# VHH binders against Trans-3-hydroxy-L-proline dehydratase (lhpH), part 37

Target 1, 355 residues: Trans-3-hydroxy-L-proline dehydratase (lhpH), of Colwellia psychrerythraea (q485s0)
Amino acid sequence: MTKNIAQAAVKFEQWQPKIEQESYLTINSLECHTGGEPLRIITSGFPVLKGNTILAKANDCKQNYDQLRRALMFEPRGHADMYGAIITDAERDDSHFGAVFIHNEGYSSMCGHAVIALTKTAVESGVVARTGDVTQVVIDVPCGQIYAMAYSHNNVVKHVSFQCVPSFVYAKDQQVEVDGIGMVQFDIAYGGAFYAYVQASSLGLSLVPEQQEKLIAYGRKIKQAIIPQFEINHPTTAELSFLYGVIFIDDSPNQDVHSRNVCIFADGELDRSPTGSGVSGRIALHHAKQQIVLNETITIESILASSFSVRAIETVCFAGFDAVIPEVTGDAYVCGKGQWFINAEDPLKYGFLLR
Below, E stands for the ipSAE of ESMFold2; O stands for the ipSAE of OpenDDE; V2 stands for 0.75 times the mean of E and O plus 0.25 times the DockQ between their complexes.

## First folded at step 16 (VHH; framework vhh_6qgx_2)

Design q2 (from p3 with G26E; at its last look DockQ between E and O 0.70; V2 from the best seeds 0.65)
Fold by ESMFold2, look of step 16:
Structure q2 (fold): chain B 355 residues (1-355), chain A 124 residues (1-124)
Amino acid sequence: as target 1 above (355 residues)
Amino acid sequence: QVQLVESGGGLVQAGGSLRLSCAASEYDFTNYAMAWFRRAPGKEREFVAAISRTGGSTYYADSVKGRFTISRDHAKNTVSLQMNSLRPEDTAVYYCAIKYGWGYDSTPDQYDYWGQGTRVTVSA
């Protein structure tokens, strides 16, 4: 036992695998959150993914490296609600870089909280060179090309706005019988991913942290009930043709905001943020229902009272849909840097979940 | 795009030496093992040598052990093969290849990225 913890602490701090320890793989990350939703930005050590598109790169990861996704998302390196981004080469010549999004169930097509964190860290790290107080960052993601703006003061990014892909209403005024809940009314909209939008009050739900288990259970049941009854067909990209999650909507106890949004996605993850692609689909719904006009900004809270602002900045026709281009604004915080070791001799090297 | 470019091939007399080099594009290959394979005329690619991701372990086919030495330079993203005491049966196109993960493999289909090859001809 050491008697001088200051000297012992330095030795713990400096530990690294030796050359002789061939069983370790080393992966590095920036650890962030946006509105409470975690993002593990994988910065080095991950395989270089094959493919000419971000979707193809995600498929390469799924086919060849899915155990590595599990190692980084599950315990002990992550947890049941962990979210990550693998940085890739851009697929377009006019984009700065690409990202593959990973989580407990697999891969997502869009992640607004990740775009905000990636944009901030790309500018502050110099991956994208600053061009003044406002710097544009262009990211290729599975659902398309995302244009983001980093707003700085004294060389510190203070908030991020991003323009989403064309967002549109897929189906309105639908209903489904859900065992244990009853008849559930919903709309389906696309904001980079397809969501079913459900009024929480109609099911006796409150969008508060104390109800997180009930919200997750209801979200899973509703998603499972919708999938066999409703075809989800993305108009241009077959790989995006899936229902990603269920978003519960309610009034907020905060009178200074428009409403509250709680997304249940993946394998029972509850988004701690207001869900950027979710508010994008929501603004498309509100516009289609004539509840807002172009350039009207609304603020939507998460279950933690963190918020995004969103507006529809333009209308477009997208493959026969009347779509809008949403702009979402939020902020992110870097909360850590990680070095993660995966040891071939570790029987738990690929992670586990004990939800 | 990941690109591996071999160099250093050529014509050499039996008993001579050549040094092959493979330059990998500017990605992080910290967790990649690197290897050399070769293809003689009319044959399948065969394993020659491999070096672990850390550089701490090296592996050789029996036919080249003691004559060939593999090395890598992590800072330059390069792998090299020093070939001494060359024989006519060493005549082949030599390919560098890399694979993600632990260990090495003598089977070509386990490797993620390949170079185009460099020709080595050993004359009597």
Scores: ipSAE 0.579, ipTM 0.860, lowest interface PAE 1.9, mean pLDDT 92
Fold by OpenDDE, look of step 16:
Structure q2 (fold): chain B 355 residues (1-355), chain A 124 residues (1-124)
Amino acid sequence: as target 1 above (355 residues)
Amino acid sequence: QVQLVESGGGLVQAGGSLRLSCAASEYDFTNYAMAWFRRAPGKEREFVAAISRTGGSTYYADSVKGRFTISRDHAKNTVSLQMNSLRPEDTAVYYCAIKYGWGYDSTPDQYDYWGQGTRVTVSA
């Protein structure tokens, strides 16, 4: 007769790969989110990427290990809106470490929510030694070098600020005809990635969770319509010369919040955060339009009402563009630790996306 | 980046023994197989031995089977090659290499990183 097993649930923790009988890859991660946008920090088990630059390393991953990106980002280990960071050696001597960013479509040039989470966890984990209440963290990312500051209290990081790359307006008052939507008015700005900024109200969109599917659909369509019509060229880095996403802007229902935006990027990912690179481009845009002044801080919230504060702290000339240096501030949380197994015999070992 | 450093090479008489060691940099190589290759003067690089990620499986070239033993220390990120009953034909530069993923391979092209090599000379 079958007998009850005492403390069965805890005993499940004893499960281990049968390494003598089956072949597993084991990859570990630190699970975080910034404003609700996930960040899977890959901490071990990933291949050491080749190249001397972050971009080169990203390319190595793309060319040789993209299946692992999929395995970690896609179902069942992830989901369609997953975001990840592969930690690398620094590119520059004056940086602490590097990061390659990954998502459902591939690779990102910059992600502010990730920088915030990486900075926080780097300090709290001891990757970067704490230097008091404020600790500088310098990270090499695909778009360049990011300077971040972790503000701590009682050995807990309470918020992070980072200076983004020179951000600038690339094009103003553009329009594109989109099938099923109509004429779409947009601006293009760069904040580590190029975004098309669209007023949601102009299209009858509301930046609420209930319209997430519509937002994704519209964002994807607009992005795809703009790409063939608009040539985007980064002035110094060819690899960054593409439209990364569409950001819908609207008023916030909340008081003391400047605005709300929703970024649709990659293959229809909806950023749960205000989008760090997005708000960086936005602050450049607002500055160029004389809607804000230097050092004026505005709060931008996401579809989840999570918020970043952003300000332009300096004007600079960047390769012929009038640019600003954005400072973005937010907070992140660790929400788990992951150990992921990839069984060689699993026909779905490299993941899938069903939408 | 990944650094592999071989050691233990030298001059030895036929019938003698050497122990080679390869130390990897401070990376996690849990998912890497490790192998030894060698290149004799005037010859192509040839496979010597490989050890699986877990260390549970090993493979040897026929020429060294029964004489050489490959082992690894996960904690130290090292791979070793115990070479016994050495022969003049074992004279070569020995290289350690690592390969990410499942299994090991006997072909050099499948390996991701290589050491600089250590010279083994076996005198008659």
Scores: ipSAE 0.681, ipTM 0.882, lowest interface PAE 0.8, mean pLDDT 94
ESMFold2 (binder alone), look of step 16: mean pLDDT 81; pTM 0.837

Design q3 (from p3 with D28T; at its last look DockQ between E and O 0.57; V2 from the best seeds 0.00; counts 0 for: pae E 2.3 > 2)
Fold by OpenDDE, look of step 16:
Structure q3 (fold): chain B 355 residues (1-355), chain A 124 residues (1-124)
Amino acid sequence: as target 1 above (355 residues)
Amino acid sequence: QVQLVESGGGLVQAGGSLRLSCAASGYTFTNYAMAWFRRAPGKEREFVAAISRTGGSTYYADSVKGRFTISRDHAKNTVSLQMNSLRPEDTAVYYCAIKYGWGYDSTPDQYDYWGQGTRVTVSA
């Protein structure tokens, strides 16, 4: 007769890989989110990426270890909207560390939600030594060097502000015909990545969870329509010369919130956060349109009503563009730790995406 | 970040023994297979021995089979090469190398990182 097992649940923790019988890779991560947007910080087990720049390292990953990106980002270890960071050595002498960003399509040039989470966890974990209530964290990312500030209370980071790269308007009042949608008016701005900004109302879209599929569909279509018809060239870095995503903008139903936006990026990922690079481009756009002044802070919320505050703190000339330096503020949370096994015999070892 | 440091090389008489060691740091040790290669003067780099990630399997070049033993210590993050019955033709700079992922290989281009090498000289 079958007997009950005492403490069965706890005993499951005793599971160990059979190292003599199985061939597997082990990768560990710190699981975070910023405003609901996930960040899987890869902490160990990943190959050391080669190259002297963050972009080079990203390319090394792309060329040699993209299957691991898939394994970690895609199902079953991740999901279609997963986002990750591979921690690297710093590119610059005056940076603490570097990060390569990964998602369902590949690699990102910049991600504000990730910077916020990385900054918070870097300070709280002791990667960067705490310097009182405010601690500076300098991170090399694909688009450049990011200066972040962790604000702590009782050894807990309560919020993070980071200065983004020079952000600028690339094109205003553009239009594209999109099959099944019609004529779409958009602006393009750069905040670490190039985004097409679209008023949601102009297309009959609502920035609510109930319309997430429609938003994704429209975002993807608009992005794909713009790409072949509009050449994007970053003035200094060729690798950044592409449309990263589409950001739908609308009014917020909430008081004291400037606006709501939803970013569709990569291969149909919907950013759960306000999108740090997105709001950086936004603030540049608003400034250029004289809708805001320097040091004016606005709050932008996501589809989940999570919010970033953003302001332009300085005007600069960046490679011929009138640009601003955005400061973005938000908070992140650690929501878990992961240990991931990739079994050589698993036919799905590199993950899958049903999208 | 990845560091491979070989040690143990030196001068030895034919028939003698040496033990090489490679200290590894800066990566997850268990995700890498390890190997020893050597380069003799005027010759190309050649495979000597490899050991799997778990240490459960080893492979040797025919020229060293039965004389050399590769081993690894996960606790110390080291790989060792015990070289017995050394011959003058074993004279070379010995390199340790690591290969990420599953399995090991006898070709140098399959390995990701290399040590600086340690010189072994076997006198007649």
Scores: ipSAE 0.369, ipTM 0.756, lowest interface PAE 1.7, mean pLDDT 94
Fold by ESMFold2, look of step 16:
Structure q3 (fold): chain B 355 residues (1-355), chain A 124 residues (1-124)
Amino acid sequence: as target 1 above (355 residues)
Amino acid sequence: QVQLVESGGGLVQAGGSLRLSCAASGYTFTNYAMAWFRRAPGKEREFVAAISRTGGSTYYADSVKGRFTISRDHAKNTVSLQMNSLRPEDTAVYYCAIKYGWGYDSTPDQYDYWGQGTRVTVSA
């Protein structure tokens, strides 16, 4: 028997599968969040994905290793709102590395909260050598090449910025009848995904954690009501021609910020961050409404009071739309390191969701 | 770009020995089983030996059991095949291959990455 808890604790910490225990696969991760939205960065143990482009690597994962995505995203290793990134070789000679984005429903072509976490951790780990107070990090993702900037103070990365895709207003002053809610007024804008933007106060909603179930329920209903009545066509990329989610907007109880943004996406997920593509669409709306000028920075909070800053840095014409180029700024935190075991003998090895 | 490079092939007299080695191009292949296959003239690729991802289990085709020994070095990310008591029917191009996941497989189509091969010729 062990009589000293410190000695026993060390023995627990030293546990590892023995070489004779052939049933375990081992996958390592760096655990982060950006504004509360999780990012599990897979650092080793995942299959080396095939393909000369990041999109091809994502397709290889989808076709051949989707059960591993589930194992890492679902319970018990993850949860219903889990998000991850698989680090890969860069596809371009002038990029530092590549990333495949995974989550509970599959794969994403771009993810702003992930770019922020990856950029910060790449500089802090030395994957990208620091070049002074501002270090550029170039990441290949399924939708293209992302240029991000890590801003340091006393050699600590304090925030990250990146430029987003051309963002534009798709439709203004729309309305739809929603069963159980009534008439809902909204705008549609694109900032990397299409969102319907709804004033929360007009529906008696408050953007607080205590109302998360009601916000999710309303977001689902509103999305389902809009889809059959409104065509959404991306001007250059058919695969992006869909309503991604509903963003509720309201004033913030914090007088030092512009407003609050709460995104309901996927099948009833609530983004813990202010949503990078969501604030990108918002800045396009504000610019089109002449509520902001170029290079005017506004700060938008999430439901958790975490924040992104956003500005429109230039105007462009994008396939007939008057678009802007947003710059989104935020921060991320490393909150853990993971070593995950997938046991072939475990009947629940590939995870489950009870939500 | 993943590359597996075999080495150690050559001409050997019947009854002799040869040691093959296979190294990856600086990649670490955690959770991969490693295997050797061979292709004799006019034949399809056939299984020779495999070693589990941990190194705790080894597997052999009946035709080589007792004569060949597979091993791996995790620190060097290499797999080796010690071939003893060689026979003319062992003449073939030998390929290393790796497969993600549990166990091993004797079926070539189950392997994810392959080397270019190293030729072994056993003279009578």
Scores: ipSAE 0.522, ipTM 0.828, lowest interface PAE 2.3, mean pLDDT 91
ESMFold2 (binder alone), look of step 16: mean pLDDT 82; pTM 0.841

Design q4 (from p3 with D28S; at its last look DockQ between E and O 0.66; V2 from the best seeds 0.00; counts 0 for: pae E 2.04 > 2)
Fold by OpenDDE, look of step 16:
Structure q4 (fold): chain B 355 residues (1-355), chain A 124 residues (1-124)
Amino acid sequence: as target 1 above (355 residues)
Amino acid sequence: QVQLVESGGGLVQAGGSLRLSCAASGYSFTNYAMAWFRRAPGKEREFVAAISRTGGSTYYADSVKGRFTISRDHAKNTVSLQMNSLRPEDTAVYYCAIKYGWGYDSTPDQYDYWGQGTRVTVSA
C-alpha cells in the first residue's frame, strides 16, 4: 500500500544531477528585470569567450556557443522574450567589466534595461566596490563604454542612471510601403542601436497589452520592409550598421508622463521596458526637432507603464553627426537565482521557440 | 582572461616521482574538463591524461597508465598530475589544458586554453 511521504516538497529540493550516470552542463544565473523586461545574468558555467573586444567575444559566442544562447534564452529555460547578459572581462582599462547581450534572435549592441540591472547588481553584489551613496560603474558593451551611476540608500541601490553613447538622428521623415499595413512614416535614430520610430496612432495601433500581438506583427513587418530599402551605416563601427528594431510612440494615458513607447526588436521581441537605447535615440530625435532642450528630463513609459527618465546632457559632434549624450534613469529588481542543467541526452537541450 | 599556470616540473632520477600542478584563473571553470599533454624534444605534443568536469572520470595514455594519476580540485580550480616510476622517456614539457563541454578528449585541438608548460627531465 502506498504510504504518504513526509516533507515531500523539501525533498524535491534535494534533487541533484546524477553526474556519474548522466552528463550535465550546469549554468548559473542571476535573474533580474528592469521595468518588467527580463535580464538573465549568466554568472558561471558558460564558456570563456575569446577576443579582445566585446564585439569579438559576442562573435565568438555566436560562432561557437550559440546553442548555449538558445538553451538559456529559449524554452523551456527561457521564453521568446528572454534577454540575457554574459559577463566578460572589460575591454577597456578604465572599465570594470564587460557584457555580451543575448536574446531570442541573437546578440544586441546595447540594452539600457540590462545596464541598469547590471549596475545595480554589480554594486549590491560587491563586484564593484561601493563608494558611498553614489557608485560609478563602467561597463563595456558591444556599442561602446557605458558610464553608470548607482544611487544607494542603506546599502540598497534605489535607482541607476547611465550615460549612453552619442545618440543621433540618422534619418528623418522617411516612409516605406508595408504590405498589409500601408505607407509607414518613420524616423531613424541611434542610441546604441538603430531604431525606426513610428507614431502608433498613424497606423491605428494602441500601445496596450491587449494589442501586443498586433504590435509585434506590425513591428516585424515594418522592420523587414525598411531593411532592404534603407541602408544603415554606423559612422565608425560596421558591426552596428543595421536596423535593430521598431519603436512605436504614443501619448501616455498617465499624468506627467511625456509619452509611451513599445519597442519591437530581434525576432519579434516586445520590450517590457521603455528601452534604454530606444529612449536614448528618442531624446536625440526630440532634441533635433527642437521639442526638448538640453537637460530637460522627460519620462517615457512602457506598455506596462514602467518608466525611464531621459535627458540629453550634452551636445557633441560624433563622426560628423550632431549628437547628444543621453542620460537614462531607471531601476531594476532581482527576482531570482537560477541553476540550469543541460543534459547531453536531452533532444531539446538547446531549447526551442514555437513562434 | 583565462590563465593556466603549470608548476612542479624539474629534474628527477629514473624511478622517481614528481607532482605537477596547474592552476586555472580568471573564470569559473565549471563545465571544463582538464587534461595534461606533453611534448618531448623533437616529438609532437601527445596526450597524457584527462579528467572530467566533475572529476568522476579519468583517462590515461597507455604509456602512463598505472604510473600517473590525474586529479582536480574544483574549489581551487586546479588539476594535478602525480607521476610515479618516472622513466627517461617521460622527459618532456608538460602542458595543462582545459576543454569546455561534455567529456574530455585526447586530441589537442579539442582544448580551448593552454598553459605555458613545465619541464620535466628524467635522468637515467
Scores: ipSAE 0.537, ipTM 0.826, lowest interface PAE 1.1, mean pLDDT 94
Fold by ESMFold2, look of step 16:
Structure q4 (fold): chain B 355 residues (1-355), chain A 124 residues (1-124)
Amino acid sequence: as target 1 above (355 residues)
Amino acid sequence: QVQLVESGGGLVQAGGSLRLSCAASGYSFTNYAMAWFRRAPGKEREFVAAISRTGGSTYYADSVKGRFTISRDHAKNTVSLQMNSLRPEDTAVYYCAIKYGWGYDSTPDQYDYWGQGTRVTVSA
């Protein structure tokens, strides 16, 4: 049989490594974004992670399979701002499944944009059976158990809300000298991860895409300056005792929303979303400062003007902290499906970053 | 949850044959190499045979070459060991094991998950 141009295109689509090509590993994914922030959901081909908790599974990945994280997050399969989730067995009998969050610097304790994408795709794929116009999805993540709700219209998920772990103010009115910037004022709050919150205007920063390089540079330097000077101790879980990122805050030019957030996290990643755990920590700050009441919803934009809504739905005492339980609302989109090959003979098989 | 279940063990006369099977369940194991190990009473586990993740390569301990054949079925996540020309010294508990990634290993410590074992007894 003679090939033609149409048949040649089909052969590209159908290409797979031959059985004799022992050098290929194959990993499959569902590609999503939430408010512009990517989520690569690893659906099959990753090693089965050991451990009875999501934290233990993340540690197993870090110790035994970190090269696969790099392969999927770094160039050429990913990029400097790529984010992923490895689906796992649940840690708790009353959870649907677990997730380990990965990115260029390593592993996250919480990721709101990922929870939104995972919840929507879990319901629309049937991984979690639909229970009506509103379906609850319960996900175990490194920082705890996340209760999410998928809101459907005509059997299509239209938005997702999730309830975050107890969120609290860790330290207020702190300052640090940052080489090349000067004295930086900040608050530290926890919303699933610890963030330093900084007023952008105090540093002459504008929360616009045109300033992304400056925002990244400042965020990196501020994070690096805080880490050695401040002990960040999670009150119950030592593995969560680290500063995840820096969030710049400012008023929004959009009069219909409360404000804008820009998070610089990991190794200089800029969150395209408003950052779910970040807005959770922020609502804890606003509540502690008596700037909002329970069930008062505010809408916070990203640098791309995509938005999350957030409210504090109850107060709790968490290991001596006055905490709130935030509820974050947003939407996500599936934008692709991936099949990724990692070739043992490829000298660049585990990825690289040139940023 | 990963489960490896061996079957096919039993009593057989010297010179006879047995076929062991191991079903891996819970996940897709397309990126895993699969192997058989055995432990005779009072001895350490020793390597018997392995098959690469694609099934394209097989490996055997010297003591079983030419007598044992390892194979796998990717769709069913199973690995099998056809044991022919059995000898009394083949008497052991046979264990199925799997290892993520490229290649194989003859060292038990390199395997990620193990079955419970199935007993093979070869009588004179």
Scores: ipSAE 0.566, ipTM 0.858, lowest interface PAE 2.0, mean pLDDT 92
ESMFold2 (binder alone), look of step 16: mean pLDDT 82; pTM 0.847

Design q5 (from p3 with Y104M; at its last look DockQ between E and O 0.74; V2 from the best seeds 0.64)
Fold by OpenDDE, look of step 16:
Structure q5 (fold): chain B 355 residues (1-355), chain A 124 residues (1-124)
Amino acid sequence: as target 1 above (355 residues)
Amino acid sequence: QVQLVESGGGLVQAGGSLRLSCAASGYDFTNYAMAWFRRAPGKEREFVAAISRTGGSTYYADSVKGRFTISRDHAKNTVSLQMNSLRPEDTAVYYCAIKYGWGMDSTPDQYDYWGQGTRVTVSA
């Protein structure tokens, strides 16, 4: 007769790969979110990426280890809206470390929610030594060097501010015909990535969770319509010369919130956060339109009502563009630690997406 | 940055023994297999021995089977090659290399990083 097992649940934790019989890759991560947008920080077990720049390292990953991106980002280890960071050595001598960003489609040039989470965890983990209540963290990312500040209280980071790259308006008052949608009016701005900014109301969209599928569908269609009809060229970095996403803008139902936006990026990912690079581009756009002044802080919220504060702190000329330096402020949370196994014999070892 | 530093090479008489060591630093090598290769004067680089990521499996070239033993210390991120019954034909520069992923390989191009090598000379 079958006997009851005492403390069965606890014993499940004792499971380990049978290394003598099976071949596993083991990858570890720190699981975070910023405003609901996930960040899987890969902490060990990933291959050393080759190259002298963050972009080169990203390319190495793309060319040689993209299956691992999929394994970690896609089901069953992740999901369609997963976001990750591969920690690397710094590119620049005056940076602490570097990061390659990954998502469901591939690789990102910049992600503010990730910078916030990386900064917070870098300080709290001791990667970057704490310097009192305020600690500077300098991170090399694909779009450049990011300066972030971790504000702590009682050895806990309470919020993070980072200065984004020079952000500028690339195109204003553009339009594109989108099949099934109609004529779409949009602006393009750069905040570490190029985004098309669209007023949601103009298309009958509401920035609410109930319309997430429609938002994704519209975002994807608009993005795909713009790409062939509008050439985007970054003035200094060719690798950044593409439309990264579409950001839908609307009024916020909440008091003291400037606006709400939803970013559709990659292959239909919906950013749960206000999108750090997105709001950076937005602040440039608003400034250019004289809707805000220098050092004016506005709050932008996401579809989840999570918020970033953003302001332009400086005007600069960037490669012929009138640009601003955005400062974005938010907070992140550690929500877990992961240990991931990839079995060589698993036919689904590199993950999948059902969409 | 990833660094592999070999040590332990030198001059030894035929029939003698040497122990080579390679120290890896600068990264987590949990998912890396480690191997030794060698290049004799005027010859191509050839496989000597490999040890799996976990250290549970080893693979040797036929020319060194029974004489050489590869071992790994995960805590120290080192791989060692105990060479016994050395022969003049074992004279070479010995290189440490690492390979990410599953399995071991005897082909040099499958390895990602290499040490600078340590010279082993076996006199007749």
Scores: ipSAE 0.614, ipTM 0.858, lowest interface PAE 0.8, mean pLDDT 94
Fold by ESMFold2, look of step 16:
Structure q5 (fold): chain B 355 residues (1-355), chain A 124 residues (1-124)
Amino acid sequence: as target 1 above (355 residues)
Amino acid sequence: QVQLVESGGGLVQAGGSLRLSCAASGYDFTNYAMAWFRRAPGKEREFVAAISRTGGSTYYADSVKGRFTISRDHAKNTVSLQMNSLRPEDTAVYYCAIKYGWGMDSTPDQYDYWGQGTRVTVSA
């Protein structure tokens, strides 16, 4: 009877579970991307995680609520390359808040693209009060404390820089036999997570979107071959003692940048960004190899030609390692808000992946 | 730091009424069911009543059914227990508790966070 169909659209928009529909759980999010890599910021409805450190909170989620991680990361609410952050209380008195990072395989110790998105949105939402054109945001993450700076112009955040944790070379000039590929040479470095760094051209790989399936397949095989052969021991935190991913490195067709990074992590996720913790480990490698000096900035592209800038700003000794403190710079965009329903009666409630 | 704060306990004569309240604070509790348990002197904790996360379903121990009413206020994150026709055997410390997820539960081990308790004494 109403001639204005705008009211029909509003009725769809207003749908919500009835009180009698006890089977629904409701979880809310802010949807972002950094250089193309998604970040689903979980803002409400998730269980309150137990633990006095971010790492303990991540372990509580893993042990008691991992099905919710799957529900939010997998199809239909997410996808094979979805990435999320659960906002938590800070563990340190001098931090603003904490974050637990989630993805298709589980949990991450550090995520640079997420730090950039969280920093920008924390300032622009008022979670952290502005202190002028530059606002410091301090975030507790599983690998430690992250200091970030939001740079504003006319009350709008234009880019974000963050200092990563002490980053260091773990092992150089390693090799492993990989079924179907052959002998693969790699270095291992830490920039908030441990990565194996592999020259893409040595395996006939090109860092272009058209080769994403091959890059993923190779990254998965290389990771699985390294894990049983190499012990990775974090010097201070046993829970961080694992190989997070494989980063393929190559020259860029753009002469104005240093190179490209393509990170394959989790259960075959391809990072659309240059990978903040990955470029942090990479700058530690370049510094240790005397290929760069302190405060020398390089720009590293992703597979999408989005970029981060990175430099080593100081040297430190970290638990016997010659480490550097990297500074990574990038930007992020809010692309949506979400309200997600998980229905106990839905046989697919905890999601699925097809790949 | 989830905090559950009970109030409304005290001394009351048999046949009287009391209303207990529990405020949950610190976070969004939309997806939490809420319950009351009690511990009488010399006894173990026993289930009293639970209310689902939406408030659409309630469940009562047989010993209190018909006399006690559980309710919740989502905006204030509070759960209340109206206790009528009180008996000396209702004397106990009453605890509120909350649990994440679907459904309700009468088992204490299923609850994630607990209050400190409020004492109810029913005199003959």
Scores: ipSAE 0.594, ipTM 0.869, lowest interface PAE 1.8, mean pLDDT 92
ESMFold2 (binder alone), look of step 16: mean pLDDT 84; pTM 0.857

